# Ledger of designs, part 44: VH-VL binders against o14526r1to248

Target 1, 248 residues: o14526r1to248
Amino acid sequence: MSYFGEHFWGEKNHGFEVLYHSVKQGPISTKELADFIRERATIEETYSKAMAKLSKLASNGTPMGTFAPLWEVFRVSSDKLALCHLELTRKLQDLIKDVLRYGEEQLKTHKKCKEEVVSTLDAVQVLSGVSQLLPKSRENYLNRCMDQERLRRESTSQKEMDKAETKTKKAAESLRRSVEKYNSARADFEQKMLDSALRFQAMEETHLRHMKALLGSYAHSVEDTHVQIGQVHEEFKQNIENVSVEML
Short names: E, the ipSAE of ESMFold2; O, the ipSAE of OpenDDE; V2, 0.75 times the mean of E and O plus 0.25 times the DockQ between their complexes.

## First folded at step 20 (VH-VL; framework fv_cixutumumab)

Design p6 (at its last look DockQ between E and O 0.49; V2 from the best seeds 0.62)
Fold by ESMFold2, look of step 20:
Structure p6 (fold): chain C 248 residues (1-248), chain A 122 residues (1-122), chain B 108 residues (1-108)
Amino acid sequence: as target 1 above (248 residues)
Amino acid sequence: EVQLVQSGAEVKKPGSSVKVSCKASGYTFTSYAISWVRQAPGQGLEWMGGIIPIFDDAKYAQKFQGRVTITADKSTSTAYMELSSLRSEDTAVYYCARDTWYEWRSAYFDPWGKGTTVTVSS
Amino acid sequence: SSELTQDPAVSVALGQTVRITCQGDSLKYYDATWYQQKPGQAPILVIYGKNNRPSGIPDRFSGSSSGNTASLTITGAQAEDEADYYCNSRDSSGNYVVFGGGTKLTVL
């Protein structure tokens, strides 16, 4: 037996690091959502200001001409449309506050998660260190056993046999101690990995549910505004039909 | 030639005890563990415990803790397993085996004794 | 009840290849060892470590492992391979020895 092919720490540690990396993407996606909503709010605000400017233009035009009643219809419609988009801007700004509050809670959770990662990596290092020492302890013990067996075959004096047994016992105690450290370190590592995996899974599930809820709020705000815009358009069409041609 | 020679078959009454011996030869007795494994008729192998003679201490499977005593006599290169408070379900073949405990992850039993049949009957 | 699980029986045609499996969480950390037992006889060691074969065990016996599963493979099964096969290892704590329930191999 010259090689054992022990890949435990590398392969299991590799899987742990992949899982932790996935969890770390949560704050990135939260920031990306906030940035997206912020950009959308800016678009809506710009639109609102542009419509308010058009309303002002219609208000400041020629009020006594034959087209004046129709300019008033444009003014009212432009004002109402500006208000629709301003309301959406405000709803989106409030939603950004909710996203940022969630981001603050993520920071607290991820601080504790980082502490767990350090503790788990320390357990990995302890286990790796013991695993590197075990082959040397094993080889030393085997060498003492070989010396003992050689002396036994050579019919060596009882005094020399007792000395060889003492050396073998010391090597055996060192090896047994190393095996006990391995068993303890492995049990600790396995428990920490299990606990971390369950926590990371729960964190990812909670994050996705929370992000889904925030997207739902976004969708609702946009839907409400689109309904209001449709109502403004129908009112505009009705107001055009109500203007009498004879009064023009 | 590494060899483990076990004591002969025993017939015991419920509530008594049995002590099976395992004499080792052909290797340095104190360097290897001796493990004890039993097999009830038609059943699988069941580890009972073992001893590393150089430490003069034993480990026992949880099922047998309190009923089994495993010892070693270094002067005669002989290990013993004593099972107390015998019941009919303790009827089995009891094996000793040389255990390469120092291989830790890859420890194995080689050789095995021929087995000692213990029959518990009233 | 065992921490190592084996199928209770498996069959192979003479000259064919068969795999006998052993599953347990402890196999992630401790190697499985394989023993052959014929009726009325003590077990004998056939595979230990990754794929170590003791002197006297034919080349047709080999071992492998992945995750929590270890396998004993017999390529070109012969009539004398008909036996019970046991895996053993350490338990999940690393403190105790455990055996699988055994697999009866029938050579047809």
Scores: ipSAE 0.567, ipTM 0.822, lowest interface PAE 1.7, mean pLDDT 87
Fold by OpenDDE, look of step 20:
Structure p6 (fold): chain C 248 residues (1-248), chain A 122 residues (1-122), chain B 108 residues (1-108)
Amino acid sequence: as target 1 above (248 residues)
Amino acid sequence: EVQLVQSGAEVKKPGSSVKVSCKASGYTFTSYAISWVRQAPGQGLEWMGGIIPIFDDAKYAQKFQGRVTITADKSTSTAYMELSSLRSEDTAVYYCARDTWYEWRSAYFDPWGKGTTVTVSS
Amino acid sequence: SSELTQDPAVSVALGQTVRITCQGDSLKYYDATWYQQKPGQAPILVIYGKNNRPSGIPDRFSGSSSGNTASLTITGAQAEDEADYYCNSRDSSGNYVVFGGGTKLTVL
């Protein structure tokens, strides 16, 4: 993650927008995560149901013949697998609740942050405004200077020179004022942007930590279930092994 | 041709004052600023301050605040830098330079005077 | 007050490229200007703005900036390029001018 405080410098005052936009992606990611987990839960539920049906199928096995006892082994294993997937479904559903809860908290945090950075946005706007005026003011001044220089070279009357000088002075004053405003606006912008950048960074870091934690929970739930599933399969193998041909 | 002609070398005693002049020619004096930069022997360039003649307003580096006075005479197109309470450390070449003050994003000086050597010795 | 920092000395082989860098917080918002100074002479402007060369300055001199840094690049250094190079800029307030410490360029 890049340091946010280093990404708002330059002629274009787009840093705030970029950083703010980045932060706004947080809630979107949270929602997407919830949706993803929801989909996984659905899959697991479906799997559970399918295994349950399989268990029933096994229960409908022909009770006659030497193979008949092995249908019970299938039934039991299928039923246990169904339960494993059902348990995972429940775990994931609970996790979704956690994700959604976090999402709600995140929205509150974002709302608060938005309120806190309003002044920065204002500063950005002010800076933008004064920045736009500077080129015009500069150009006007330069034009007056050029005119004055032309008149000087042409050995124009003192009266005309004085008039030109007056115009140049007026333009110079305007430019000076614009520059002062710019400098002030820039300074204000810099301070506020730095603060906002730090806030945004903190928010993002916090968000990522939360998301990682949730992912950890997700991973753990899935892993546990797989362990259980593995056990079921081992039991199945053992059950088959324990049934000798002579017993059948 | 734009030229800045500075006054001659000065030898001063500690505690005294020196006033260096810079006469500008070849351009409209009031359209640009004049900045003063000094350079001690074997050292780098140090901005002292500048004046925008059209405003008759001077700015000074903090280091020289209270000791330096920069003025401009529009009638003669001449800028002045006066440094008071001279110390041995003030021994340096003092340059005037044409300052494009209207360039708010930069501070480029062109041209430079040839410099005035000021020696402060007891 | 803001300061500008430069390496005190750099060397370049004849015909090679060298970059002299100026660093300072003010360079985030203001442009650096570069001067060449030879012994016993007044500084001369070599680069101003983004990459502007005054009349008489060879095209082998160029300027660039990135973040809080500005650089003067000499592409194809010549013997006559041996000199001290100074950067300057406005300070962080925009109201004052600051110089770098200078870089002595030796052409080998």
Scores: ipSAE 0.771, ipTM 0.941, lowest interface PAE 0.6, mean pLDDT 93
ESMFold2 (binder alone), look of step 20: mean pLDDT 91; pTM 0.942

## First folded at step 21 (VH-VL; framework fv_cixutumumab)

Design q1 (at its last look DockQ between E and O 0.54; V2 from the best seeds 0.63)
Fold by OpenDDE, look of step 21:
Structure q1 (fold): chain C 248 residues (1-248), chain A 122 residues (1-122), chain B 108 residues (1-108)
Amino acid sequence: as target 1 above (248 residues)
Amino acid sequence: EVQLVQSGAEVKKPGSSVKVSCKASGYTFTNYAISWVRQAPGQGLEWMGGIIPIFDDAKYAQKFQGRVTITADKSTSTAYMELSSLRSEDTAVYYCARDTWYEWRSAYFDPWGKGTTVTVSS
Amino acid sequence: SSELTQDPAVSVALGQTVRITCQGDSLKHYDATWYQQKPGQAPILVIYGKNNRPSGIPDRFSGSSSGNTASLTITGAQAEDEADYYCNSRDSSGNYVVFGGGTKLTVL
């Protein structure tokens, strides 16, 4: 992640919008994460149900024949697997609650941040406005200068020259004022934007840390379930091994 | 042709003052600013200040505030730079330059005077 | 006040390309101006604004900027290009002018 405080520079001062837009993606990602986890939970639930059905199928095995005792092994194993997937479903559902809770908190934080950076946005607008006026003021001044020079070359009357000079002076004054306003606006913008950029940076970093933590929880839930599933399979193998042909 | 003609070399004692002149020609004097830049022997360029003659308002680098005075005479199209309380460190070539002050995004100096050598020695 | 920094010296072989760089916070907001100075002479404007050349300046001189840096590039350096080069700009406030320390260019 780039340092936000170094990326708000540019001729059009679009840095604020870019950074703010980036921050606004946070809640979206949170929601998407919740949706993703929800889908996983659904899959696990479906898997659980399917295993339960499989257990029932095993229970319907014919009690006749030497193979009959092994159907119990299948039944027990299938039931245990169903339980494992059900437990994972529960864990994921709980995790979704956590994600959603975080989402709510995040929205509050964003709201607060938006309020705090309003002044920066205003500064951006002010700067934009004064920046647009400067070229015009410059052009006007140059035009007056050119006119004055033309009159000078044409050996115009002193009275006309004085008038031209007056106009040039007024244009010069206007330009100077515009420059001063620009400098002031820019200084204000820079200060406020830096502050906002730092705030945005902190907010984004915090968000990413939270998201990573949630992903960690997700990973642990899945991992634990897989361990349990693995154990069930080991038990299945052992159960089969423990049933000798002579016992059947 | 636009030209800036500066006054001749000066030798001054410490504690004294020097006043350098810069006469502009070839353009309307009041349409541009005049900036002063000095260069000590073997050193770089250092901006001292400038004046926009039409406003008769001068700005000074912080380093020289209180010690330098820049003025302009519209009637003669001449700018002046006076430096007081001279020290040996003030030994330098002093340049005047036409400053396109209306270029608000840059410090645009063109042309430059040939420079005035000021030597401060006891 | 904002400062501009330049490398004190650079070298270039005849006919080769060299870039002289100026760095400073004010360059984020203001354009750099470049001057050439030969011994015993006054500075001469070579580049101003966004890569503008005054009349009489060869086209091998060009200017560029990025972030807080500005660069003067000489494409196809000539022997006569050996000189000191200075950048200047407005300071961060926009009210004052600052110069870089200058770069001595040697053409080998």
Scores: ipSAE 0.778, ipTM 0.946, lowest interface PAE 0.5, mean pLDDT 93
Fold by ESMFold2, look of step 21:
Structure q1 (fold): chain C 248 residues (1-248), chain A 122 residues (1-122), chain B 108 residues (1-108)
Amino acid sequence: as target 1 above (248 residues)
Amino acid sequence: EVQLVQSGAEVKKPGSSVKVSCKASGYTFTNYAISWVRQAPGQGLEWMGGIIPIFDDAKYAQKFQGRVTITADKSTSTAYMELSSLRSEDTAVYYCARDTWYEWRSAYFDPWGKGTTVTVSS
Amino acid sequence: SSELTQDPAVSVALGQTVRITCQGDSLKHYDATWYQQKPGQAPILVIYGKNNRPSGIPDRFSGSSSGNTASLTITGAQAEDEADYYCNSRDSSGNYVVFGGGTKLTVL
């Protein structure tokens, strides 16, 4: 038995609430991830544009003045930083496409599973219907048994006793048939519940695995950009050192 | 006054069989099931099987399937349990009990016989 | 080895309240029945149909159930309540009977 299987057999209403919660959480989480990444991409694009503006300011310095070579170092560094952040923007936009594609596949899978939940709920209704009728069948049988015992105690004729025995046997057969229907409906319900629990556990495991992979791609893209920014800063420092006072 | 009167104690050799009787009185025998429950020395209760005489229909616990036979004789209001291929671990007290089969949600037994001690010894 | 699980032993002080439990998956859908057995005697029925008491059983005995657990409660335990207590029910198919392993109640 799986973790979901154990929870599915718990409290009647709680079991279906856990199942329903699992079905509806997947697409919500996927949309939330896409929205987060989209906001981060907007932040990176804004930063890139701001750095490009600074690069333009550095290029407006006096070309023939004594500080001109150092303004060129600022311009090159600012341009490269703008490009680093623009590249991250593009990587994040590509990742958003992957997240949305997963979201579309996820919705198709969840529609199929909702049909299974409806079938399982129908099995619950069948079981409930038989369970509601069983007390009436039991009461009828017991009434025939009581009639039979009354007639036996009163020393009634064999003819009347045979008639009472026939009525009791017919009520017993009806009750037995109703109990058999109950047991059959119960077995069908239990099998459908187990099958649903196993399927929904597999869906949740697949979802979590895929979401972790998408988060890994996000983290890798950010780390790659951070490394590139570090390289730009080291190049900037080296370029400043390469400019000598004699060249000014 | 509902009573279940069981047959007397039995001493048996391994590999033999035993047949225990349970005579019902004070109620309409066919309207209730008879169940058989055993209890080994120092152990708990173990359901072996039962019969619903109105249907002449017996059911057996899986552990005993193939070596227990439960029957009923409506004319004498008597149920029987026969256990074959006896082993030392079959040494136990064997109870019959009236079973309210019409209670589909429950398995309640009232009254019980006093029990029949079966000893399996070489 | 039973489909119904009971604690092997419980103790209660004279006049106090004790609860004996019976746990099994079939109890989600089938009712537990409770029996008292004293040494050398046949079991007697004490609670059926969740909380019904046969004639002759003191009012201090009651039953309850929730989920896969059924309980026998004795309020104001007396010395004569010292006995083994068994639950039974139907199995998961509804066609067979299962017993718990029994609980030895000691009244101190």
Scores: ipSAE 0.533, ipTM 0.800, lowest interface PAE 1.7, mean pLDDT 86
ESMFold2 (binder alone), look of step 21: mean pLDDT 91; pTM 0.939

Design q2 (at its last look DockQ between E and O 0.50; V2 from the best seeds 0.00; counts 0 for: pae E 2.3 > 2)
Fold by OpenDDE, look of step 21:
Structure q2 (fold): chain C 248 residues (1-248), chain A 122 residues (1-122), chain B 108 residues (1-108)
Amino acid sequence: as target 1 above (248 residues)
Amino acid sequence: EVQLVQSGAEVKKPGSSVKVSCKASGYTFTNYVISWVRQAPGQGLEWMGGIIPIFDDAKYAQKFQGRVTITADKSTSTAYMELSSLRSEDTAVYYCARDTWYEFRSAYFDPWGKGTTVTVSS
Amino acid sequence: SSELTQDPAVSVALGQTVRITCQGDSLRHYDATWYQQKPGQAPILVIYGKNNRPSGIPDRFSGSSSGNTASLTITGAQAEDEADYYCNSRDSSGNYVVFGGGTKLTVL
């Protein structure tokens, strides 16, 4: 993640929109995460149901013959696997609730932030406005200067020269005022934008930390289930080993 | 041709004042800023201040505030820089330069005077 | 007050390219102007604005900027390019002018 305080510089001062846009992606990511986890939960539930059906199939095994006792081993294992996947489904559903709760909190935070940075947006607009006036003021002044120079070269009357000078002076005054306004607007913008940038960065970092924590929870839930599944398989192997041919 | 002609070399005692002149020609004097820049022996360029003659308004670097006075005579198209309470550290070449102040995004100095050597010695 | 910083000295071989850099916070908002100064002479404007050359300045001189830095590039350095180079700009407030410390360029 780039340092936000360095990304609002530039001729067009579009840094605010860029940074704000980045921050606005947070809630979207949160929602997408919830959706993803929801899909995983659905898959696990489906898997659980399928294992349950498989258990029933095992229970329907022919009770006759020497292999019959081993169908019980399949039945028990299938039931246990179904339970493992069901438990994971539950864990993921609970996690979804946590993600959604965080999403709600995040929206509140964003709303508050938006209110706090509105003055920065205003400053951006003011700066944009005054920036547009500078080239015009400059051009006007230069035109007056050129006119005055022309008159000088043409050995124009003093009266006309005085008039030209007056016009140039007025244009100069206008330019000076424009520059002053620009400087003031820029200073205000820089101060406010820096503050906003820091706020945005803090928000984004906090968001990423939360998201990582949620991902950690997701990973742990899956991992625990896999451990349990592994145990079920070990038990299955042991069970078949414990049933000797002589016992059948 | 635009030219800035500066006054001759000065030798001054500590505590005294020096006034350097810069006569402009080849352009309308009132439409450009005249800036003053000094350079001590073996050192870099240092901006001292500037004046826009049309407004008779001067700005000074903080370092020289209260000790330097920049003025302009429109009738003779001449700018002046007066530095008071001279010290040995003020020994330098003093340049005047035309500043295109209307270029608000830059400090555009062109042309430069040839410089005036001011030596402060006891 | 904003300051501009330059490397005190750089060297370039004859015919090679050299870049002199100026750094300062004010350069984020203002353009750098570059001057060449030879011993015993007044500074001469070589680059102003984004990349403007005054009349009489060879095209091997060019200017660029990035972030809080501005650079003067000499492409194909000549012996006569040996000089001190200074950058200047408006300070952060825009009310004052500041100079870099200067860079002595040696052509080898």
Scores: ipSAE 0.723, ipTM 0.908, lowest interface PAE 0.7, mean pLDDT 93
Fold by ESMFold2, look of step 21:
Structure q2 (fold): chain C 248 residues (1-248), chain A 122 residues (1-122), chain B 108 residues (1-108)
Amino acid sequence: as target 1 above (248 residues)
Amino acid sequence: EVQLVQSGAEVKKPGSSVKVSCKASGYTFTNYVISWVRQAPGQGLEWMGGIIPIFDDAKYAQKFQGRVTITADKSTSTAYMELSSLRSEDTAVYYCARDTWYEFRSAYFDPWGKGTTVTVSS
Amino acid sequence: SSELTQDPAVSVALGQTVRITCQGDSLRHYDATWYQQKPGQAPILVIYGKNNRPSGIPDRFSGSSSGNTASLTITGAQAEDEADYYCNSRDSSGNYVVFGGGTKLTVL
C-alpha cells in the first residue's frame, strides 16, 4: 500500500481545498448584495412615485373652499416625503456602482488565484509521481547490491566484480537523483501551499471587511433618510396646528 | 556478521585535530553510507555527517561544516572522521554507524560502532 | 534549534504501558526511527519505518505516527527497558539527519 500517497493526499490538502472553496464564494455574495440593493432601490423609487401621485390628489382640492389651506399642507408634506424616498433611491444607485466596481476587481483577483491553484496542484502531482517511483528505484538498487554481493561471495574474477560495481553505481546514481527530486518537489509543494493559504486567508479577511463597509454605507443612507422623514412628519404636525379656523 | 570496529580513545589539546577510524566487515562496504554521530557527556546524540564510499561523496551537518572531514578507503573498507580546531565542548564519544540510505524516508542506523572517546583538555 | 522534540523524562510502573513521543514538522514527510541507549553503551535500533522491529527486539516495542508526531510504545515495561530513547529522522530539507533530545525512561 502507498503509505506516502494515502497520507499525503487524504489529509494534507484538506485545509487548502476548504480555503479555496471559501474564496470562490466571495464573488457570489458580492453579486447577491448588488441584487438586494437594486431591489431596495426599486422599492424606494416606487414609493416616491406613489407619494408624488398622492400629492397631485391633494392639489385637486377646491381653491376657493374653506378646506383649501389644509389640502395645501397635505400637498407639501406628500411632495417632501416623495423627495426623501427619491434621495434614498439615488444614494442606493450610487452604492450599487461601488458594489459592482468591487465585483469587477474581485473577478480579476479570482482569475489570478485560479492560475495559482493550477500551479499548486501541479506541484502536488509532481510530488505524487516521484513518490510512486521511489520504491521502484529502491528495488532496482537493492537487486544490484544483491547481485554484487553474490559475485563477491563466489570469488568471481576482478573484471566481473568491476562490472557489477559499475551497475550498482548507476543504480545508486538513479536512486540519489530520485531522492533529490522528491526533496525538491516536497519543498516546492509546501512553499506553494503556504503562500496560497496565506493569500487566501488575507483575501477572505479583506472581502469580509469590504462587505461590512458596503453594508455600513447602506445602513447610513437608510438612517439619514429616516431622520429626514421624521422631520417632514413634525413639520406636517406643526403646519396643521398653525392653520387658523378663523382664517378659513 | 556485520561489524564496525572503531579506533581507540584519544586525548587531545585544544586547537589540535583528531582522526577516528571505523573499519567495516561482513558486507559490501561501498554500497552503504557510514554516518558519524557524537555524544557529549550527559548529552544527546548529534549527527555530524556521512559518506557513501561508492561516490566518495560526503555530507556534513551545518554545525560542523569546515571543521569535519569524512573520508573512506575502499581498499581497507575503512571510513575516517577528522575533526579540527578542537574545543573543550568537543569532548564526547564519537560513533560510526551503517546507514540504510536506500530506504529514503525510513533510513536507519544499524549496526553502530562501540564508540571512540575523545577528550579535549587544556 | 531542535527540529525533533522529546520529553526529557518519562516514568512507568513495572508491567505498565508507556508512550514516548517525538514531534517535528519534518515527520509529516520523513519517518521516525527509534534507538535505545543504556549507560556506557552504543545506541541500539528498536523501531524503524512502519513499526518494524529488528530481530532481537521484544514484541512489547511498537511504533506509530500521525501528522508531525511519532510515538514509541512499550507495553508491559520491564526493568531492562530503563534507558534513554532517541527518535531520529531527516530535517525539513530532507538532506540531513536529526535526532531528538532523548527521553530518559525510568521503570518504577
Scores: ipSAE 0.532, ipTM 0.819, lowest interface PAE 2.3, mean pLDDT 87
ESMFold2 (binder alone), look of step 21: mean pLDDT 90; pTM 0.931

